# VH-VL binders against Non-structural maintenance of chromosomes element 1 (nse1): the designs that were tried, part 26

Target 1, 232 residues: Non-structural maintenance of chromosomes element 1 (nse1), of Schizosaccharomyces pombe (q53ek2)
Amino acid sequence: MEKERQDGLSDKHKFILQYIMCRTAGVDNEQVRELVQEQYGETATVEDVINELNNSLHNFDFKIKRVQDQLDGRLTLHFQNLSGDPVSQMATPYPPVQIELMRKIIEWIMKCDDYQYSLTTLQIQKLSRKEMGLAPSVIESHLHTFERDGWLRQREGIWTFTNHALAELDAYLHNEYESNLYECNACREIVIAGYVCDCGYCLHVYCCKHLAHVNCINCNTPWANATVIGRW
Short names: E, the ipSAE of ESMFold2; O, the ipSAE of ESMFold2 at other seeds; V2, 0.75 times the mean of E and O plus 0.25 times the DockQ between their complexes.

## First folded at step 10 (VH-VL; framework fv_ciduvectamig_arm2)

Design w1 (at its last look DockQ between E and O 0.70; V2 from the best seeds 0.00; counts 0 for: pae E 5.6 > 2)
Fold by ESMFold2, look of step 10:
Structure w1 (fold): chain C 232 residues (1-232), chain A 123 residues (1-123), chain B 110 residues (1-110)
Amino acid sequence: as target 1 above (232 residues)
Amino acid sequence: QVQLQQSGPRLVRPSQTLSLTCAISGDSVSSDSAAWSWIRQSPSRGLEWLGRTYYRHKWYNDYAVSVKSRITVNPDTSRNQFTLQLNSVTPEDTALYYCARGYDFWSGYFDYWGQGTLVTVSS
Amino acid sequence: QSALTQPASVSGSPGQSITISCTGTSSDVGAWNYVSWYQQHPDKAPKVLLYDVSNRPSGVSSRFSGSKSGNTASLTISGLQAEDQADYHCSSYTTSYTLVFGGGTKLTVL
């Protein structure tokens, strides 16, 4: 039997917790599964260990959240602080101008035309010049910082939220941008990469892989006619 | 380790309300990675999923069509429990009732089950 | 009333393979790849064997495998053992955010 410690966590639990905490942008569920099996035995599950950790973390307003990638379904685990405003949690490492820029980028992504949920570098530069008076070179520096810190990702100059950002911002996005959100009908999570049918049925790219036929389940029209959400 | 402990009366009269409680230890009823279900079993109907409650950005309920007009499943965050209320019961509601945790809400993967409560509906 | 159709019973000898079918509709088994299988011994709660059609939880023998074609899912048990004698249930997620079960199959190991 493992001996219960005064803080409610064994040394093995603390090791797993530290492993996840040190990887701010999230950690692969399969890497944690291997580690759990090494510490607790071959029949131990990630789910049980994470549940036990979350029970201990509950009283400190922390949790470990499991996130499914919208494109390939890869599961990652993220350490999350539940206290305070998620955007305001950047106040310590960022000066006020960078915090305001992040709030604006969130707004611009959520209110994008044509279901894009993403912005080009040029769009960010133009909007930030117009609304904040920032020079393009300043924007490039700030975007690099947001990418480094795991808040934004880009491909070919097209910027959007990371899985880490979606997890941290979930409550904020629901509260401030509910009319601009799409939610997946398979898993009820926010969609920034997926499809929406004319009838309103919406799925992540990955959740479409579980669709057994090529028509919309709700209205039976061809899924090929669905509107693409995001750029991916 | 998650454990589910059921409680409630085992004998209910026809037309009354069947009420069962499932106490959760080792997890939170408000976990956004789980869903909390009631499932019953009878010789004539086998296993029958009745309904669930779960939290994501708000509380959701889903109920089987066969009982939708009579069922309520409620969380109790302060006691870390969830309940089944089944109104207007008949002898056909006699069954072994289980509470169960789903791995997450879109899957039929129930990884933890309560001990079961045999409920008899008779005069 | 079960929404999914399973045979009432199946039997096999030790070492043989058997298959149990689970037939639904385009609104459940045919709509999603969210089919699960459960083993239930007498006086015990069901235990999950497979989820998402063919995925095995940790600790479930590789003798248990699953597949799906159209509206029918199948559980295959290879190398039957005496301990496999039990009831087997299937379930599926529906297009209405509900779950449905089959009527169950009694497996007898001769």
Scores: ipSAE 0.219, ipTM 0.664, lowest interface PAE 5.6, mean pLDDT 85
Fold by ESMFold2 at other seeds, look of step 10:
Structure w1 (fold): chain C 232 residues (1-232), chain A 123 residues (1-123), chain B 110 residues (1-110)
Amino acid sequence: as target 1 above (232 residues)
Amino acid sequence: QVQLQQSGPRLVRPSQTLSLTCAISGDSVSSDSAAWSWIRQSPSRGLEWLGRTYYRHKWYNDYAVSVKSRITVNPDTSRNQFTLQLNSVTPEDTALYYCARGYDFWSGYFDYWGQGTLVTVSS
Amino acid sequence: QSALTQPASVSGSPGQSITISCTGTSSDVGAWNYVSWYQQHPDKAPKVLLYDVSNRPSGVSSRFSGSKSGNTASLTISGLQAEDQADYHCSSYTTSYTLVFGGGTKLTVL
């Protein structure tokens, strides 16, 4: 048995915790599974180890959150600070203008028309010039910093939140943008890639893929006719 | 390791409320990867899922249609437990009652079970 | 009484393969890929064997496999062993956002 301290955490638990903490952009479940197997063998699962860590972390306002990718369902693990302002915690190394830009990008993404939950580079440049007076070259630099640091991702110049950002912003988005927010009826997590039926029933792309039905269960409308959320 | 420990009375009279408690160790009742269910078993009806409680940014409940008007499942974060309250019981509610942890609320994957409590509804 | 139909009993000899069916409707087994299977020995709580139709939890023997076609899910046990003698239950999620179980199948190993 690995119970060596008053807090109940073994050295093996602390090693797993440190591994996750050092990877602020999140850790693939497979990588943590391999570490758990190396440290504990087949007697413990990733879920059991994470649950034990979270029981200890609760008293310090920390947790490890599992995030399911909205497209392919792969799990990542993210260390979170539950106290304070999530945006300020995300942006701790940044100067004030970059923090303000991050808050604006969050707002612009959440208030996008047409269910896009994403912005083109050009849209960000135009909005930041209009609302913040920033030059396009400065915006390109800031966006690449946010991408490098794991807060935003892009495909062909279309920017949205990473899974890491969604995990860190979960409470913030629920509190500040509840009226703009969709939740998956399958897993109750925020949807930025998925489908919403006219009746309001909403699913991630991954969650919808795993249904046996091709129609919305709440109102019988085909999912093929549902409004697409996000650009994916 | 997750363990579920049940407690509560084994005899309840018709028309009264059946109340059971499930204490959790090795996990949190507010875990955002789990759902906490009550399931009962009788010789005549087999296994029956009754309802659950779970936390995903707020608390949710889902209840079986057959008991929806009579059931309440409540979390208690301070004691790290959850309870079953089944109102207006009849002899048909006599069963072996289990609490269980669900890995994912959609999968029906119950990986940890309590020891079971045989509840008899009779005067 | 049970929402899902299973045979009341099935038997097989050691080393054989057996299959237990679980038949529901388009509102449960046919609606979702959320079918699970449980093994229950006398006086014990059920133990999960499969979830999401065919997914095996860590520590469950590869002798247990699952499939689904239409409204019917199946549990197959290959290389039957004496210790497999038990009750087997299926479950499915429903379109009413609830879970239902089958009536159970008693497996006898001859």
Scores: ipSAE 0.218, ipTM 0.652, lowest interface PAE 4.7, mean pLDDT 85
ESMFold2 (binder alone), look of step 10: mean pLDDT 91; pTM 0.921

Design w2 (from u6 with heavy chain W106Y; at its last look DockQ between E and O 0.71; V2 from the best seeds 0.00; counts 0 for: pae O 3.8 > 2)
Fold by ESMFold2, look of step 10:
Structure w2 (fold): chain C 232 residues (1-232), chain A 124 residues (1-124), chain B 110 residues (1-110)
Amino acid sequence: as target 1 above (232 residues)
Amino acid sequence: QVQLQQSGPRLVRPSQTLSLTCAISGDSVSSDSAAWSWIRQSPSRGLEWLGRTYYRHKWYNDYAVSVKSRITVNPDTSRNQFTLQLNSVTPEDTALYYCARGYDFYSGYPFDYWGQGTLVTVSS
Amino acid sequence: QSALTQPASVSGSPGQSITISCTGTSSDVGAWNYVSWYQQHPDKAPKVLLYDVSNRPSGVSSRFSGSKSGNTASLTISGLQAEDQADYHCSSYTTSYTLVFGGGTKLTVL
């Protein structure tokens, strides 16, 4: 049974939307698929439900975006705010100094040397001291907050963007960091974990699985010799 | 449920431009997960992919080598549709024309929804 | 001619298994693992059976399976049924971001 539509969505659609919204770091596409099938029957598709949600959300500058993990290809759904300045909107709960630090971390990640697209905790502390006058203990606290809130992830003290952050920042990174940006030649998404050939042809780690060849498609040199992008 | 509804003329004279329209319901032509293709079918050549349009951070087009000098595929976001324009047609362009959604590049863009087909005859 | 080569026709009896080949080049079938298969009944649009060589969309019977070796992809239909009588088409991405189809195979179920 469905209630009368007053906002263009059924109660089942609103349930799916709330399920996705409550999971800030994103939701596994297959978990949502199972939930959709449970609510609507085995023939229902997550794609149809998400499309209907996005038709309603677009008028309020929100959307649900499907993102592929650059390493293992796992698909997740992310609720996005499309309004205004992405960094300012992301930073609404933060004090001004944390907003400024996030803008700097974005810059430092995008302008990293040697294709790293990631920073160690020590690098962030050093740059923050030099450019913002912040103490190392303050940086640890702010990084914890950014990790908790799903903007940055780290492994053994090496920090980079989450998939959620990449989705939110997509337009911002293209507009502000065009010259520092690598795009995957297979899927056209930003690369922070992948490979680049000397000729410039670039693929995500996962997108390399779609190659049936061992050589670069563009220049036919061995793909095994491509330069690694990111630390993964 | 995605539906694709085609419209356009069924008879075109040689040297003219073939124009077809595909209206989309249940999805957006600017969807980050889809690409929108034109495909034709004839007894002599079977299915033939002609080209596509799609949006990521900007609009992209890809065209089959055999027609790329004559083809344009354009989105129309205000009407939620996309069009085929094939210039300088000859009788060899006589075929059943389909529009189709490819969904998505991460899954190799299988064509999961097709229009009803438009049989176009090019004859003098 | 079509860019990918398929047999023009194949036939089989109910319960039999058959295989349809799709042969391309190192610039398409041999370059990417993006091969799809479509079933088409008379007067209907094609319906996707397989993508990424061997993946089945939801609702497609496990009787349909796919594989690829080098420049040749294969569709196998096991346990043939009368409803399987149709045309079958393969497609592949090329190295230039374009798609090519095979010429199609008419399957007759005896």
Scores: ipSAE 0.441, ipTM 0.764, lowest interface PAE 3.7, mean pLDDT 87
Fold by ESMFold2 at other seeds, look of step 10:
Structure w2 (fold): chain C 232 residues (1-232), chain A 124 residues (1-124), chain B 110 residues (1-110)
Amino acid sequence: as target 1 above (232 residues)
Amino acid sequence: QVQLQQSGPRLVRPSQTLSLTCAISGDSVSSDSAAWSWIRQSPSRGLEWLGRTYYRHKWYNDYAVSVKSRITVNPDTSRNQFTLQLNSVTPEDTALYYCARGYDFYSGYPFDYWGQGTLVTVSS
Amino acid sequence: QSALTQPASVSGSPGQSITISCTGTSSDVGAWNYVSWYQQHPDKAPKVLLYDVSNRPSGVSSRFSGSKSGNTASLTISGLQAEDQADYHCSSYTTSYTLVFGGGTKLTVL
């Protein structure tokens, strides 16, 4: 005989929550959908389960956020802490110097030239030596840890935020880097992979795929003239 | 599981403000996947989308050009509801008013849940 | 002012297919692939049939299909049934990121 806890959540809800919490890089929405249907039956939806979880999480300043990848549109679910300093909270297991390195990497990514929103390993090494006195081997170790823990990702030595980091840092980036930040005019999320028109209209790569014609919808100039954001 | 329950007056005099409330259960007005709309229906105009409110990193509003100068849609997170305020009403604002949830921008925010409707008459 | 144009009425016999058009401009139907269709029976709120031009929500019959070309979207109902008798509405986003509806189409099943 199974009894509901005082919070009104079943054991199956708690299983889904723990499944998402244990996957810090985020979990594929389709994988969670399959689990929800296995636990609750074919008519159950991820939306209903996530809404019920978020109703309970609200009182503790947590939520589960659905994030759409800026390039391919795949949906992932991420557990977020809505309170406090997100950089300190994401870096809680790290020594102070590594926390300060994370703050610097965030700054360097947000302020890098040419709309890149990414840095090479060499750029990080040079900046960290100049600004923090850290040796390249120490930086390689720290970057490996940030990649392992799901805060940064790299492709051939080009580093940027993961979708998890973007979700966790969303409020922080808006508050601290508003003048360096682009947001998508379609979905209002931060853009690190997309396009911006000279008129300021900005879209994620994936959000552009819903556009039915080839001109900017705000100023009607050719979208081909838009500046590329990010390295993708 | 989502339910929208409307409340508000059925009779409003010309030049006054029409105020309607939509209470939400089973979802949050601050959901990052939803947008909350007011839509009205009349024989002469059919369905007419009036405006919406939604939260991302801050609150956003979008309003139909036909009512933009007169409309406000406000969220109330403490009561989990949203409101319509339509100023300076005329008899042409007589309609059946619905609140509706638009779910997920990437699905074009189709209106998947509707309130029960409130027939509002504007007459002296 | 970007109201979408639908025929006022359409009729068909059981088993036939019918198509309802929804014509807008390059500032709405032609701008986005966010066209939706709604079915409305008398005294009921509308019910979504299609979104993103052609996608069906769970529980909507495969007899309903959608397409778009240029500034015109189309709803096709195949294998017409008596229960399909209703009003049908299209909607689209505008370049101002607002939403507009068509005038509605009354479908009569003969």
Scores: ipSAE 0.428, ipTM 0.754, lowest interface PAE 3.4, mean pLDDT 86
ESMFold2 (binder alone), look of step 10: mean pLDDT 91; pTM 0.936
ESMFold2, look of step 11: ipSAE 0.372; ipTM 0.734
ESMFold2 (binder alone), look of step 11: mean pLDDT 91; pTM 0.941
ESMFold2 at other seeds, look of step 11: ipSAE 0.358; ipTM 0.719

Design w3 (from u6 with heavy chain F105L; at its last look DockQ between E and O 0.70; V2 from the best seeds 0.00; counts 0 for: pae O 3.3 > 2)
Fold by ESMFold2 at other seeds, look of step 10:
Structure w3 (fold): chain C 232 residues (1-232), chain A 124 residues (1-124), chain B 110 residues (1-110)
Amino acid sequence: as target 1 above (232 residues)
Amino acid sequence: QVQLQQSGPRLVRPSQTLSLTCAISGDSVSSDSAAWSWIRQSPSRGLEWLGRTYYRHKWYNDYAVSVKSRITVNPDTSRNQFTLQLNSVTPEDTALYYCARGYDLWSGYPFDYWGQGTLVTVSS
Amino acid sequence: QSALTQPASVSGSPGQSITISCTGTSSDVGAWNYVSWYQQHPDKAPKVLLYDVSNRPSGVSSRFSGSKSGNTASLTISGLQAEDQADYHCSSYTTSYTLVFGGGTKLTVL
């Protein structure tokens, strides 16, 4: 008898799982594909290995989720915890006030005007002062921690969710912010960087690359007139 | 390795419901990386995609226009399988029926695993 | 009728190149670059040759190539071999969240 038969997972499967778990902010799908092909041969796919791992992980309320970057289409793999409240789990090492700030930032991003799905540092400071009474210096410290830990990203002071946060929050955002979110008509995933036509047809920036013509395929109006979602 | 095993009656009378089952090994019917389709093949129509079921943040179904008034595709997570129900069949529904996995996103990704096929005859 | 039009048959001699067409509409082949090709030998299920118009899965010979222009996609087989004798099917994603297949093409290697 072999260890692989006794516990239901091979040593190769456990190696792949450890590789992904140790990279908490996510792992490039192509790096994992190369590793899978090295371990299992050219007929093995990342998808099959990940599905076998997920069948085992389901017993412990864990999952590996594949996320497509909304701008460039890069696929990354993310280890996620399905237990309990996702915000509390994201923020377990944080003080209570910082946990509440994370909940507020999620709300402010999802409810922000003009389809921006992002906030400036000044907007966060202003809203946190108004709604929580927090000083600007406290906010800058907390934002640095959220960036360090891979929950938020910023570009020139404009903050939004990382791909890791989107994976972790997927069910939460659908449950709590259904009326505020857009879903891509190509892949069914939440859009925070993309376009939406007046008819409601919505695509990620990257998913537009697969469009073979210049009009909205649902209503035939020019796609160039679609409303931009996000700041990118 | 993913395997799809089909089962169900091979003879169905006109006006009855055609019911087929596809059991999945090596993958989960609730995987949010896959979609689960039924496809049939006949000499007169070639391959014909009928419909699918899949889970992302909720369960979705998509059905071919030609059969959408008669078809249901359902997952069964407890048995890790999915089923085809095609109501009010006629002899034109006689075909070789396949189940297949569509990887990963629904947008034109290939059917990479197929069941063994079940020849279903609709007569008398 | 199948939604996508393919020639019923095509033939070629070993070493030659042949091309199989797949013609749809602006609501399928012309809407997205999501066209796939399948090879099917007698009494076997189809196997994917190409996806996303021109991408080959691992293990598929580089003799198989694909292209698309407007509403027509094409499969080209170069260096034809006896083992290539089979049925070939195209498929496309549609604007209505559905998939459609062509009628199929029987390739005969002379």
Scores: ipSAE 0.462, ipTM 0.770, lowest interface PAE 3.3, mean pLDDT 86
Fold by ESMFold2, look of step 10:
Structure w3 (fold): chain C 232 residues (1-232), chain A 124 residues (1-124), chain B 110 residues (1-110)
Amino acid sequence: as target 1 above (232 residues)
Amino acid sequence: QVQLQQSGPRLVRPSQTLSLTCAISGDSVSSDSAAWSWIRQSPSRGLEWLGRTYYRHKWYNDYAVSVKSRITVNPDTSRNQFTLQLNSVTPEDTALYYCARGYDLWSGYPFDYWGQGTLVTVSS
Amino acid sequence: QSALTQPASVSGSPGQSITISCTGTSSDVGAWNYVSWYQQHPDKAPKVLLYDVSNRPSGVSSRFSGSKSGNTASLTISGLQAEDQADYHCSSYTTSYTLVFGGGTKLTVL
């Protein structure tokens, strides 16, 4: 590499950064790996490029975070803003009522009963009517916008956080919802898809693949008896 | 690409504190996919993991039971380094000390990068 | 007194396959599939050969393979070569966020 480019990011680094930034819902690590190998050669690693980008970004309160999917373990890369109020930052293009709805949906997901960490469309509509006076058609429009922009995902009308939302909201969720939150005992990350034993030992669905036997590591009761976290 | 450079004294008197520093290049001590460990090696005990520091949503430390009452591992984000302090050393703490990067929490911490090693002798 | 038990030494002739065992407990090797193996030549730091029981980092020969059954993990070196003469260490993640190593095995190539 040319010495003069060591003072700042190369054009290749800026291309990779722009690729990630333009995909707010996150980018598959393998897609970025292919781009890195095209730009730098087959032995270049995503880790090295992302580390160099993050070294440049750290003084501006940004970073690229690598996130492991809680179900299948697939890695994605997410551009993250570390400053200010995370909800206001993620909802910057939205009018105030939509920002308020986002805060309420976060609250309703985190405080829902039965370890579900997810809500049906009907549940969101009923809660929005009761607590905010919003009509169901308005809610459907807002949910579509949140899905399009990569903050919420749904399957068969069951809504929860995307991996991008979890990355952006990590500090906020720990600060505001600590008593409602489960953390994985294998990796210390927030669990919205996983299992929790009666003794409190908790694992992501994917992290359970690394468990070598069928009983809870902490209390030795059958892991099959653990309570399911999330709907997946 | 990632390099770990150790520094610190090679001779420490019994009852003093052993202090070592590991400077990181090519990665950040605050990386949320890594953990930063101290490991020592002696002929009688082989490799012995001592402890680590790492960041996920806050700073964490984990320490081996055998040294837990005497050890501190601290990050220094401004200098991109981490340190070992081992209090009240005895001649049994004589060993070759390494710093090392663990890859991530869910892969058994394969130590993929190691410092050059510092032979520390504890004697009067 | 290492936390994981390895044979102190093992030997083999060039071209043979050899296996090194690493035995722990239900709170380490038997709890997780987080076993790693390291090769260490004289006066050098250990180098990772395998992680997660059987995964090879880039640049590690396919002659090195790993397996686990219950509380015992195994490293197998096929097609033994002179440069394989080294010390071999196993490690495991524990149930308490700590790591433990085996006592090490000296491999001699005859």
Scores: ipSAE 0.489, ipTM 0.779, lowest interface PAE 3.1, mean pLDDT 87
ESMFold2 (binder alone), look of step 10: mean pLDDT 92; pTM 0.941

